# Designs tried in a protein design chat: VHH binders against p53848r504to814. Part 31

Target 1, 311 residues: p53848r504to814
Amino acid sequence: TYIMAIFNATPDSFSDGGEHFADIESQLNDIIKLCKDALYLHESVIIDVGGCSTRPNSIQASEEEEIRRSIPLIKAIRESTELPQDKVILSIDTYRSNVAKEAIKVGVDIINDISGGLFDSNMFAVIAENPEICYILSHTRGDISTMNRLAHYENFALGDSIQQEFVHNTDIQQLDDLKDKTVLIRNVGQEIGERYIKAIDNGVKRWQILIDPGLGFAKTWKQNLQIIRHIPILKNYSFTMNSNNSQVYVNLRNMPVLLGPSRKKFIGHITKDVDAKQRDFATGAVVASCIGFGSDMVRVHDVKNCSKSIK
Below, E stands for the ipSAE of ESMFold2; O stands for the ipSAE of ESMFold2 at other seeds; V2 stands for 0.75 times the mean of E and O plus 0.25 times the DockQ between their complexes.

## First folded at step 15 (VHH)

Design v03 (framework vhh_7sr4_2; at its last look DockQ between E and O 0.88; V2 from the best seeds 0.00; counts 0 for: pae E 2.2 > 2)
Fold by ESMFold2, look of step 15:
Formats: structure tokens, C-alpha cells, sequence
Structure v03 (fold): chain B 311 residues (1-311), chain A 119 residues (1-119)
């Protein structure tokens, strides 16, 4: 399982105030320390740099400001002689194709797009032109300001166009028995499948794509728990749908999965009314559960403490 | 417009044989995978056999060794030879044009032909 460490190059970060934003050398030193701590416990580390907050209801930096915050830092990380470049994987947290393009020019390895291409119609073209780049295709609904009002999954957005569903590694009869309890993860799978089709049709290769069900994006904290428990369903999911005078079969099986369970609001609900030691333990238990249910990559804020819980 | 017309279905006794044909038009037949699928009421549509543009074949487990798919690119026709028929083979059989992608497929269907195996 890979650890993806969050690094915020925004004014909103507790660890990356305006001083770090204005001083690339200070930010680089923070990243070097983070990498050394992670590499003491792991063979590699992924650093996910964000220049624009993607938290629900956050104020969105302009594209120019996002570039200013993130691209020089990525370049500095990649050019550093103090980092083992073969063990440090760089990701940029952006939904903007022009930001992704600039990050690729300076040596990023992963584009982490919470919108799955929904917010920028040129994103898939950028990924397709760069087949060495890994792309995280994430599920959300609406936009940053509206997504939390769209967390209603009792009905399928694709409706009657869905004809058949399959979960490989469990009987279809078992899925039928759990039909009402799995509507959320099946909704997510179908909507990811639609975005997946668009990515492939635009030339993105299947081997470039990781799936992210988008914990905390158009989901309540209780829905996050359902998604974590049902990752095995998502990892083995396929379905058919009608499209005009044809039928499409989409197979998501064996796609690597990223989970980001350490969003502060989600952890806050789980750890309410507990002391700091119990809170750290509960956070670690959530991360370990993500791995236990089959997550291939986990995105965390506190790599050092979360690494102790990973087995 | 893609048009697939199946023929050759009907009633047959167990152990008998049928040959299904599918005449295709509206596309460059030789460029595409073709297939036969079958469906019983209330069940999903299952693969019986498919054949690539180059003639490579794949069969469903329940029909392997009994059914043979073939194609004639000069007649734009795909065939399904069905031998040693069993009551479990009773279904509507559909001809399909198949477009493959990475991790997803697009199917264009004919109207289907009924095959009934009974005494």
C-alpha cells in the first residue's frame, strides 16, 4: 500500500503559512523533512502538493495563483539533490488542465483530480498526451460550493439506462441480497464508469488511471464509512447500460484505488468527545481499515503517526 | 446505420443441430468483432461465442466443444453452428457487432431469433 502525504501550498495551511508560501526554500526544507521521516518507515513516498483548496465550500484560488503557489515548489523538489528522486513520487492536487500541464513540464508524476475531469473539459487531453503520467479519477458531484447538497444516493443517477450489474469475486445473488445496502457504492461505481468512458474516448490509457471514490466529496461522514466498508465491491464492479441503439459494458475490476480518509471534518465526527491519544488511535484505525478493505493508496495529513498503524 | 438480421432459429429436439446466420450491413464488416449472445427471460444476456476480424474465436463455458462460430467477410455474414443441443440452450439468440475499448465494450444488437430445444 502507498502513502500519499498532503502538502498544502496555500494560505489556509496550518503548517504552510504565508512565510512558506513566499519562500520556496523553506517549503522545500519542510518537504525534505517529511520525505526523510516517511522513508525511514517506507520504501517510497508520494507527496501531494496542492495550491488550491479542494475542501467543500472553500474559496478557490485563481488559476494564475494556483500555478504561482505550486509549480515552482514542484520544480524545486524535483531538482533537489537532497532527496532520493527514485523514492519520491510527486503528485499535484488540481482540477485544472493548465495547472496539470505546467506541473508535468517540471516533473510531476501524478495528477490528482478530485473532479474526474468534470471541472475542466481539457484535462483528459492533457493526460492522454502524457502516457507516463498517472491520473487519479475521483468521484464528486456538482462543484466545490454545491457538492455537499448532492449527497443523495437512494436512486441511481443513470436510472433505467443501467441494465445489468456484476460484482466479480462475489455471487450476483449476494449483491441482490444486499441491494438496498450497497446503493451508494454502486452509484459511485456507475458515475466513475461514465467518467472512465470519457477518459478512454479521449485517449487516456487504462494503465494511467487510479480510481478514487471521493471520500468527503458529495458524501456525508456516514457515507464515507459505507464507502470504506464497500471498497471490495467497487474493486470488482462492472455494469452494462443502454446508449442510444447500443449497449455499453464497463469493467472497473482491478483498477487501483485511492482513499483519502483523513479529511479533518470526517475525522472530527469520528473522534468527537475523545482525548488526543484516543483520537490518534481512532484515526489510525480508520487508515488501517482502508488498507484492510483493499485500498492501494491512502492519502493522509499526518504521515508519521499514520504510518505506525499500517501493517 | 448498423443492421443485423438473424435467421435459422426454431424448434429442435435434444441432441439436434441448428445453424444460425446473421447478415450484417451499414458498417465495414471485416473490421469488427462479431458475436452471438443468448438470453432467457429474467436473466442477463450471456456470451455464446465471438470472433475477431482475423478469425480468432472465444466461447462460453457451457457451449465450448458443441458450438462453432465462423464468418464470411465476402458475404458480410457471421454463423453459429449449434450441435448436440440441450434444453438448457433454449433462449433468444442475438447477433452482435462489438466495438472494443480499454476496459469497456460497445454492443450493437440484432432483433434476435428464438431457439427452443424440447421433446
Amino acid sequence: as target 1 above (311 residues)
Amino acid sequence: EVKLVESGGGLVQPGGSLRLSCAASGFTFSDYYMGWYRQTPGKQRDLVADITSGGSTKYGDSVKGRFTISRDNTKNTVYLQMNSLKPEDTAVYYCAKVETREGYYIFYWGQGTQVTVSS
Scores: ipSAE 0.370, ipTM 0.699, lowest interface PAE 2.2, mean pLDDT 83
Fold by ESMFold2 at other seeds, look of step 15:
Structure v03 (fold): chain B 311 residues (1-311), chain A 119 residues (1-119)
Amino acid sequence: as target 1 above (311 residues)
Amino acid sequence: EVKLVESGGGLVQPGGSLRLSCAASGFTFSDYYMGWYRQTPGKQRDLVADITSGGSTKYGDSVKGRFTISRDNTKNTVYLQMNSLKPEDTAVYYCAKVETREGYYIFYWGQGTQVTVSS
């Protein structure tokens, strides 16, 4: 299982009449420390650099600001002689195709797109032009400002177009036996499947794609727990849908899955009346559960403490 | 524009034979996979046989050795020769054009032809 460490590339606070950029040397030193801590415990580490907040309801940095915050840092990381470059995988957290394009030029390995291509119609073309790039196709609904109001999951996604569903090679009973209890993960799978079709139709290769059900994006904290428990369903999911005079069969089986359980608000609901030590253990328990249910990659804020909790 | 017209279904005794035909139009027939599928009420459509553009064939386990799929690219027709028919072969048989993508497929179906195996 891979560990993806979150790094927010933010400037200094705006406090004296001008925008202050963090010293790239300081950010690079923080990244070097993060990588060395992670590599003490793991054979490799993925660093996910974000120059624009993707938290629900956050104010979005401009594309120019996002590039300025993130691209020079990625370049510096990739050019550093203090890092074992064969063990450090770089990801950029962006939904903007132009930011992705610039990151690719400076050596990023992964484009982590919370929108699954919904926010920028040019994203899939950028990924398709670069076969070496891994793309994380994530599930959300709406946009940054509206997604938390779209967490009501009823009936089949895509309406009556869905004709049949299948769960393959799992220890879960027939889908019909669990249908009412699995509405959420099945809807997420169907919506990911629709976006997957669009990616493939635009030239992205299946081997480039890692899927992410989007913990905390258009989901309540209770729904996040349901998704974690039902990862085996998502990893074995396929379905058919009608399209004009044809039928489309979409197979998500055995696609690699990313889970990002490290959302402080989400974990805070679990741990709100316990001391900091119990909060740390609860966070580690959630990460361990993600791995136990079959997540191929977990995205966390505190790599060292989460790794210790697992070991 | 894709048009698939099945023929050759009917009632047959156990042990008998039928030959299904599917006339195709509206696409470059020789470029695409073609298949025969069958369905009983309330069940999904199951693969009976398919044939690649290059002529390679695949069969469902229950029909191997009894059914033969073939194609005539000059007549834009795919055939299913069904021998040694059993009551379990009773179903509506559908001709399909199949477009393959990475991780998803597009099926274009004919109207189906009923095959009933009964004594």
Scores: ipSAE 0.498, ipTM 0.778, lowest interface PAE 1.2, mean pLDDT 82
ESMFold2 (binder alone), look of step 15: mean pLDDT 86; pTM 0.852

Design v04 (framework vhh_7sr4_2; at its last look DockQ between E and O 0.92; V2 from the best seeds 0.64)
Fold by ESMFold2 at other seeds, look of step 15:
Structure v04 (fold): chain B 311 residues (1-311), chain A 119 residues (1-119)
Amino acid sequence: as target 1 above (311 residues)
Amino acid sequence: EVKLVESGGGLVQPGGSLRLSCAASGFTFSGSAMGWYRQTPGKQRDLVADITSGGSTKYGDSVKGRFTISRDNTKNTVYLQMNSLKPEDTAVYYCAKVETREGYWIFYWGQGTQVTVSS
């Protein structure tokens, strides 16, 4: 299982005599510490840099501001002589194709797109032009301001076009017995499959794609728990649908899966009024559960504490 | 648009033979992969045989050695020669044009032709 460490590129306000590069030097020092903590416990680390908040209802930085916050930092990380570059994998958390394009120019390895291409129709073309880049195709609905109002899921997420579903490593009787209990993860799988088709049609290769069911994006806290429990279903999911006198079969089996359970509001519901330190430990326990149900990558805030829980 | 019309089905005794034909139109036939599938009521469609644009063939285990798929690019037609027929071969047989992508497939189906193996 891989660990992806969250780094929010929060630009410090410059002061009289302040330099843009000086802010980056402070952030780079924080990243060096983060990497050392992770590499003490793991053979490699993925650093996920974000210059624009994707929390529900957050105010979105402009594209130009997101570039200013994130691209020089990624360049500085890649150019640092204080980091073991063969063990540090860089990801950028962005839904904007122009930001992704700039990040690729300065040496990013992964584009982590919470929208799965929904927010920027040019994203897939950028990924397709760069076959060495890994792309995280994440599930959400609507946009940042509307997604929390779209958490109602039904048996046919792609509307009336779904003809048949399969969960590999189970027979049809098991699927029928579980149908009402698995509505959410099957809807998420179908919607990911639709985005997957569009990615492939735009020239993205299957080997570039890692899927993410999008904990906390268009999901309630109870729904997050369902997704974690049902990761084996997503990892083995396929379906057919109608399309203009044709039938389309989509097979998501064996695709790598990312989960990001860390420090979101649903952890607060599980742990109630415990303090932040105890909440961080509970997050580690949830992360261990994600791994136990088959997640291939976990995205966390507290790498050191979560790594101890994993060990 | 893609149009596939099957013919040649019918009633036959066990051990008998039938030849199915699929007339194709609305696409470049010589560059396309084609296949035959079959379905019994209440079950999913199963691969019987497929043939690439270059003529390479593949068969389902239950029909290997008994059935032969072929194509005639001058007539835009795919054939299925079915020999040594058994009652378990009874099904509706569908011609298909199959487009393969990475991790998903597009099937264009004909209307189907019934094959019944019974004494």
Scores: ipSAE 0.624, ipTM 0.816, lowest interface PAE 0.7, mean pLDDT 82
Fold by ESMFold2, look of step 16:
Structure v04 (fold): chain B 311 residues (1-311), chain A 119 residues (1-119)
Amino acid sequence: as target 1 above (311 residues)
Amino acid sequence: EVKLVESGGGLVQPGGSLRLSCAASGFTFSGSAMGWYRQTPGKQRDLVADITSGGSTKYGDSVKGRFTISRDNTKNTVYLQMNSLKPEDTAVYYCAKVETREGYWIFYWGQGTQVTVSS
């Protein structure tokens, strides 16, 4: 399983140059330390750089400011002689195609797009033009300001167009018996499938795509737990739908999956009644559960703590 | 837009032969993959045979050696020659235009033609 470490390239710290002139040297030193800690326990590490907050109801930096915060940092990481470049994989957390394009020019490996292409219609074209780039296609609903109101899931996300559903490592009859308990993960799978079709139709290759059910994006904390538990369903999911005089069959099996379980708000809800020592253990247990249910990559804030729980 | 019209079905004795035809219109036939599928009541449609735009063919396991798919790009028609028919071949046979993508497929179906194999 791969570890993706979160690094926020936002103006949390100040400098004499203000937010436009963030201290790249200090941020690079933090990243070098983070990588050293991770590589002590792992063969490689993925660093996910974010220059624009996507937390529900947050205020987003302009595209120009996002570029200013993130692109020089990515370039500095790639140019560093203090890092084993063959062991450090770079990801940029952005939903903007122009930011992705600039990051690709300076050597990023992964575009991590929480919107799954919903927020920028040019994103898929950028990914398609760069076949070496991995793209994380994530699930959310609405936009950053509205998503927390859209966490109600019906039996069929795409309505009456859905004809049949399959979970390849179990009997379809069992899925029908459990439909009320699996509504959430099936709806997420259907909506991911729709966005997957759009990506492929725009020239993105299947082997470029890693899917992310989007913990905490249009989901309650209880729904996050259901998704983690039901990752085996998502990893084996396929379905058919009607479209005019045609039928479309979508197969999501064998798609690599990312989970981001270590959101502060989500962990806070799970651990509200435990002491600090038990809270650290509970965080590690959630990450281990993601791996145990089949996540191929986990996105975490505390790499050192989570790395130990994995090993 | 896509229109597929099957013909040639009917009643036949075990061991007999039938030839199905599918007249296609509303798309560029010579550049498209085509296929024959069949369905028994209460079951899913199964592949019988398909043929690529270049003429390469693939057959379902139960019909290999007995059925032959072919196409005539000048007539926009795909054929299924069915020999040595068995009662188990009784089904509605559907002509299909199939568009393959990476990880998803689009099927355009005809209305179907009944084939019944019985004494």
Scores: ipSAE 0.544, ipTM 0.775, lowest interface PAE 1.0, mean pLDDT 83
ESMFold2, look of step 15: ipSAE 0.543; ipTM 0.776
ESMFold2 (binder alone), look of step 15: mean pLDDT 87; pTM 0.866
ESMFold2 (binder alone), look of step 16: mean pLDDT 87; pTM 0.869
ESMFold2 at other seeds, look of step 16: ipSAE 0.543; ipTM 0.774

Design v05 (framework vhh_7ocj_1; at its last look DockQ between E and O 0.73; V2 from the best seeds 0.51)
Fold by ESMFold2 at other seeds, look of step 15:
Structure v05 (fold): chain B 311 residues (1-311), chain A 119 residues (1-119)
Amino acid sequence: as target 1 above (311 residues)
Amino acid sequence: QVQLVESGGGLVQAGGSLRLSCAASGFTFSGSAMGWYRQAPGKQRELVAAITSGGSTYYGDFVKGRFTISRGNAKNTVYLQMNSLSVEDTAVYYCAKVETREGYYIFYWGQGTQVTVSS
């Protein structure tokens, strides 16, 4: 399993010019330390840089500000002689295609898009033009301001028009017996599959794509737990959609899966509202559960403590 | 628009033979993968046989050498020769055009032809 470490690029908000350069050097030094700590325990590290908050209801930085915060930092990381560049993988957390383009120019490896292409119709074209780039296709509903209100997942007749061919440790008969218990993961899988179709139709290659069910995006805390438990279903998911005299069969089986459980609101519910620092320990237990259910990559705030939990 | 018209179904005695034909129009037939599928009442549609544009063939496990898929590209027609039929082969048989993408497929179906095998 790979560990993806979150780094929020938040420059000093009070600066009259000269201290902005010091902010980049300070952030680079923090990243160098983070990487060295992670490489003590792992053979490689993935750093996920974000210049714009994607949390529900957060206020969005402008595209220009996101570029200003993130692109010089990514460039500095790639140009550093203090990092083993063959062991450091860079991801940018952005839903904006122009930010992705600029990050690619300066050496990013992964575009981590919480919207799965919903927020920017040009994103798939950018990924398709750059076949060396890995793309994280994440699930949400609506937009950042509305997703909180879209966590109701319908129990419509997906089962009769949606066929699941194989589920890990489950045959098709057992899946039918659990239809009411799997409504959530089946909706997530279908919605990911519809975006996957759009990505492929725009020239993105299957081997570029990593699936993220989007913990905390249009999901309640109990739904986050259901998704973690049902990762085996998602990893073995396929379905058909009917249209006139045609059917589209989508096979998402064996696609790599990313989960980002760290410091989401649902950790607080699990740990009875303990403070954020104590949530790092509880997050480690949740990360171990994600790996146990088959997650291929886990996105975390505290690599050192979470790594101890899974070692 | 893709159109597939099956023919050749009917009533046959167990142990007998039938040949199904599927006339195709509205697409470039020679470049397309084609297949035969079947559906008995209350059951899911299942693969009987498939043939690629290059002529490679694939069969469902239940076929066990009894059926042969072929194509006539000059006639825009795909065929299914069915021998040694049993009552378990009773179903509606559907012709399909199959479009392959990376990780997903598009199936276009005909209206089907009934095959009924009497013991």
Scores: ipSAE 0.428, ipTM 0.742, lowest interface PAE 1.6, mean pLDDT 78
Fold by ESMFold2, look of step 15:
Structure v05 (fold): chain B 311 residues (1-311), chain A 119 residues (1-119)
Amino acid sequence: as target 1 above (311 residues)
Amino acid sequence: QVQLVESGGGLVQAGGSLRLSCAASGFTFSGSAMGWYRQAPGKQRELVAAITSGGSTYYGDFVKGRFTISRGNAKNTVYLQMNSLSVEDTAVYYCAKVETREGYYIFYWGQGTQVTVSS
């Protein structure tokens, strides 16, 4: 399983009186330490740089601000002689196609788009023009300001089937019960599949795409737990849709999956009546569960402590 | 408008043969992949046979050499020769035009023709 370490690029308190390079130098030093700590425990490290908050209801930095915060930092990381560049994978957390274009120019490897192309219709074209770039196609509904109100999912999933092979030795009654209990992850999978179709139709290659069910984006805390439990369903998901006199079959089986459980609201709900050290342990246990259910990549804030939980 | 019209179905005794035909119109037939699918009562629709524009063929595991797909590009027709039929072959058989993408397929279906095999 790969670890993706979160780095939020923010202006320092002295940005009004200092050089952008001086602020970037401090952030670069933090990233160098993060990478060296991670590479002590892992063969490679993925750093996910974000210049605009994607927390629900957060105020969005302008595109110009996002570029100013993130692009020079990515360039500095790639130009550093203190890092083994063949072991450091860079991701940018952005839903804006122009930010993605600029990040690609300076050596990013991954575009991590929480919107799955919903927020910027030019994103897929940018990814398609750059076949070496990995794209994380994530799930949300609405936009940053509305997504919390859109966590009501249908109690059925159209056109899908849970294959009997997935639930080994299951008779038909157990399979029907499983379908009822997994309707949430299957609806998320259908919405991902619709965005996947748009990506492919715009020239993105299947091998460029990782999928992310989007923990904490248009989901309640209980829904987050259901999604984590049912990752095997998503990894084996396929479905059909009807249109005109045609039928579309979408096969998402064996797509790599990313989960980002770290410091989401639902962790706070799980840890309500425990002290701070037990909250840290609970966070690590949730990360380990994501891996145990088959997540191919986990996105975390504290690489060192989460790595200990994994080992 | 893609149009696919199946014919040749019916009632047949186990061990017998049927030949299905599918007349196609509304698209460039010679450049398209075509297939036969079937759906038995209470089951999912499944691949019986497919044929590429270049003539390469593929069969579902249950076919076991009993069926043959072919195409007549001059007649815009795809065929399914079915031999050694058994009761398990009872289903509605659908002709399909298949457009392949990366990780998803678009199926254009005919109305289907019923094949019923009596023991």
Scores: ipSAE 0.433, ipTM 0.723, lowest interface PAE 1.6, mean pLDDT 80
ESMFold2 (binder alone), look of step 15: mean pLDDT 90; pTM 0.903

Design v06 (framework vhh_7qbe_3; at its last look DockQ between E and O 0.64; V2 from the best seeds 0.00; counts 0 for: pae O 4.4 > 2, grease 27.5 > 24.2, SAP .871 > .668)
Fold by ESMFold2 at other seeds, look of step 15:
Structure v06 (fold): chain B 311 residues (1-311), chain A 117 residues (1-117)
Amino acid sequence: as target 1 above (311 residues)
Amino acid sequence: QLQLVESGGGLVQAGGSLRLSCTASGFTYAMGWFRQGPGKEREFVASISGSGGSTYYADSVKGRFTISRDNAKNTLYLQMNSLKSEDTAVYYCAKVETREGYYIFYWGKGTRVTVSS
């Protein structure tokens, strides 16, 4: 399982309770410390740099400001002689194709797009032009300002648009018995599958894609728990859908999965107002559960404490 | 654009024969015939590989129907013999395209076959 460490270059995106924004030299020193802590316990580390908040209802930095905050930092990380470059993987948290293009020019490895291409129609073309780049295709609904009002997931059976569903580690009879209890993860799988089709049609390769069910994006805290418990369903999911004069079969089986469970609001609901030190342990326990249910990558704020819980 | 055009449907007496044709534009892969009776789900009838080397039939039509293709003319055929009233349906030509991790099934508009006694 890989650890993705969050580094926020924005004033409003810290989930550990504070704002952190500093000049490039100071931010690089913070990242060197994060890498040291992670590499003491792991063979490699992924650093996820964000220059624009993706928290629901947050005010979005302009594209120019996002570039100014994030691109020089990524360049500085790649140019540093204090980091083992073969052990440090860089990700940029952006939904903007122009930001992704600039990050690729300065040596990023991963584009982490919470919108799954919904917010910028040019994103898939950028990824397709760069076959060495890994793309995280994440699930949300609506946009940053509307997504938390779109957390109602309906109990759909197959119909004109979706004819059949399959969960390859469960037979059809067992899936039918669980339909009402798994509506959320099946809806997420279907919506990810629709975005996956668009990515492939635009030239993105399947081996570039890692999927993310988007904890906290158009989901309540209880729904986050359901998703974590049902990761095995998502990892074995396929379905058919109808369109005008055609039918599409989509297979998500064996795609790598990222989970980002360490949202302050979500952790607060699970822990029922424990102090900050106890909250660090609780975050680690949730991360360990994500790994136990089959997550291939976990995105965290506190690598040292989460690593202790994993071990 | 991929288009599938069926022809050859019509009214036929039980025990009679019909030959359906389907012309496809563009590149052609595996092809098949499906049918849908009134108020019923669309069901598989027959399929043929892109090369024409492998054919498959639903149990209900085995021995009575023959699928074939002429790749030079981009044309798929269904020879339907010993027709029964149960064969009354709209018959659809189908094409399958393969992508990474997903498949696209294309359907024609259909041609109606009515079998009367």
Scores: ipSAE 0.135, ipTM 0.583, lowest interface PAE 4.4, mean pLDDT 79
Fold by ESMFold2, look of step 15:
Structure v06 (fold): chain B 311 residues (1-311), chain A 117 residues (1-117)
Amino acid sequence: as target 1 above (311 residues)
Amino acid sequence: QLQLVESGGGLVQAGGSLRLSCTASGFTYAMGWFRQGPGKEREFVASISGSGGSTYYADSVKGRFTISRDNAKNTLYLQMNSLKSEDTAVYYCAKVETREGYYIFYWGKGTRVTVSS
């Protein structure tokens, strides 16, 4: 399983005119330390640089400010001789196609887009023009200010074909029970699949895409737990959409999956009324559960402590 | 504009024969026939490669049905012999457009075949 470490590219304050260079040097030193700590425990590390908050109901930096915060840092990371560049994978957390384009110019490997292309209609074209770039297609609804009011999912789903894998040794009653319990993850899978179609239609290749069900984006805390438990369903998901005289079949089976459970509100519900040591353990247990249910990549804030819990 | 038009259905006695045809405004490399009986899901019947050199059949029709195509006429055929009551269904001509990780089946409106005992 790959570890994706979150790094906020927050501009440092300056009180004299020289602190701009010290800010980047300081951030680079933090990243070098992070990478060394991660590589002691792992074969490689992914650094996810973000210059614009995408948390629900947050205020977003302008495109120009996002570029100014993130692009020089990415360039500095790629140009550093103090990092084993073959073991450091670089991601940018952005939903803006122009930011993605600039990041690609300076050597990013992954575009991590929480909107799955919903927020910027030019994103897929940028990814398609750059076949070496990996793209994380994430699920949300609405926009950043409205998404958590949109967590009402239908009680039916199109993913009926998924049950074919469960039939061999499962009686009919168990299959019916499974359908009711998996409706949420199958609805998320359907919406991801609809965005996947748009990506392919714009020239993005299937091998460029990782999928992310978007923990905490248009989901309640109970829904987040349900999604984590049902990652195997998403990894085996396919569905059909019927129209008058046509049928579209979408196959998401075996797509790589990213989960980002770290510091989400639902961890607070799990750790309620528990001391600090037990909260640290419970946080690590959630990350380990994500891996245990089949996530291929886990996005975390505290790589060192989460890595210890996984091992 | 893709158009699939089936014809040749009708009422026939068990043991009889029918020939279905399907014309297309555009003709793909591979095409096929599906059928849907009352209260059943649509099921595969037969398919044929674009050249006509490779054919595939569902076990339920193998040896009784023959799929063929005439590329000069842009027409797909299904010869149905030794018909049984279980062959009663609406028969659909199908074309497939394939993408990476998804595909689109196009269906005609169907032609009804009723096999009476």
Scores: ipSAE 0.316, ipTM 0.634, lowest interface PAE 2.1, mean pLDDT 78
ESMFold2 (binder alone), look of step 15: mean pLDDT 82; pTM 0.820

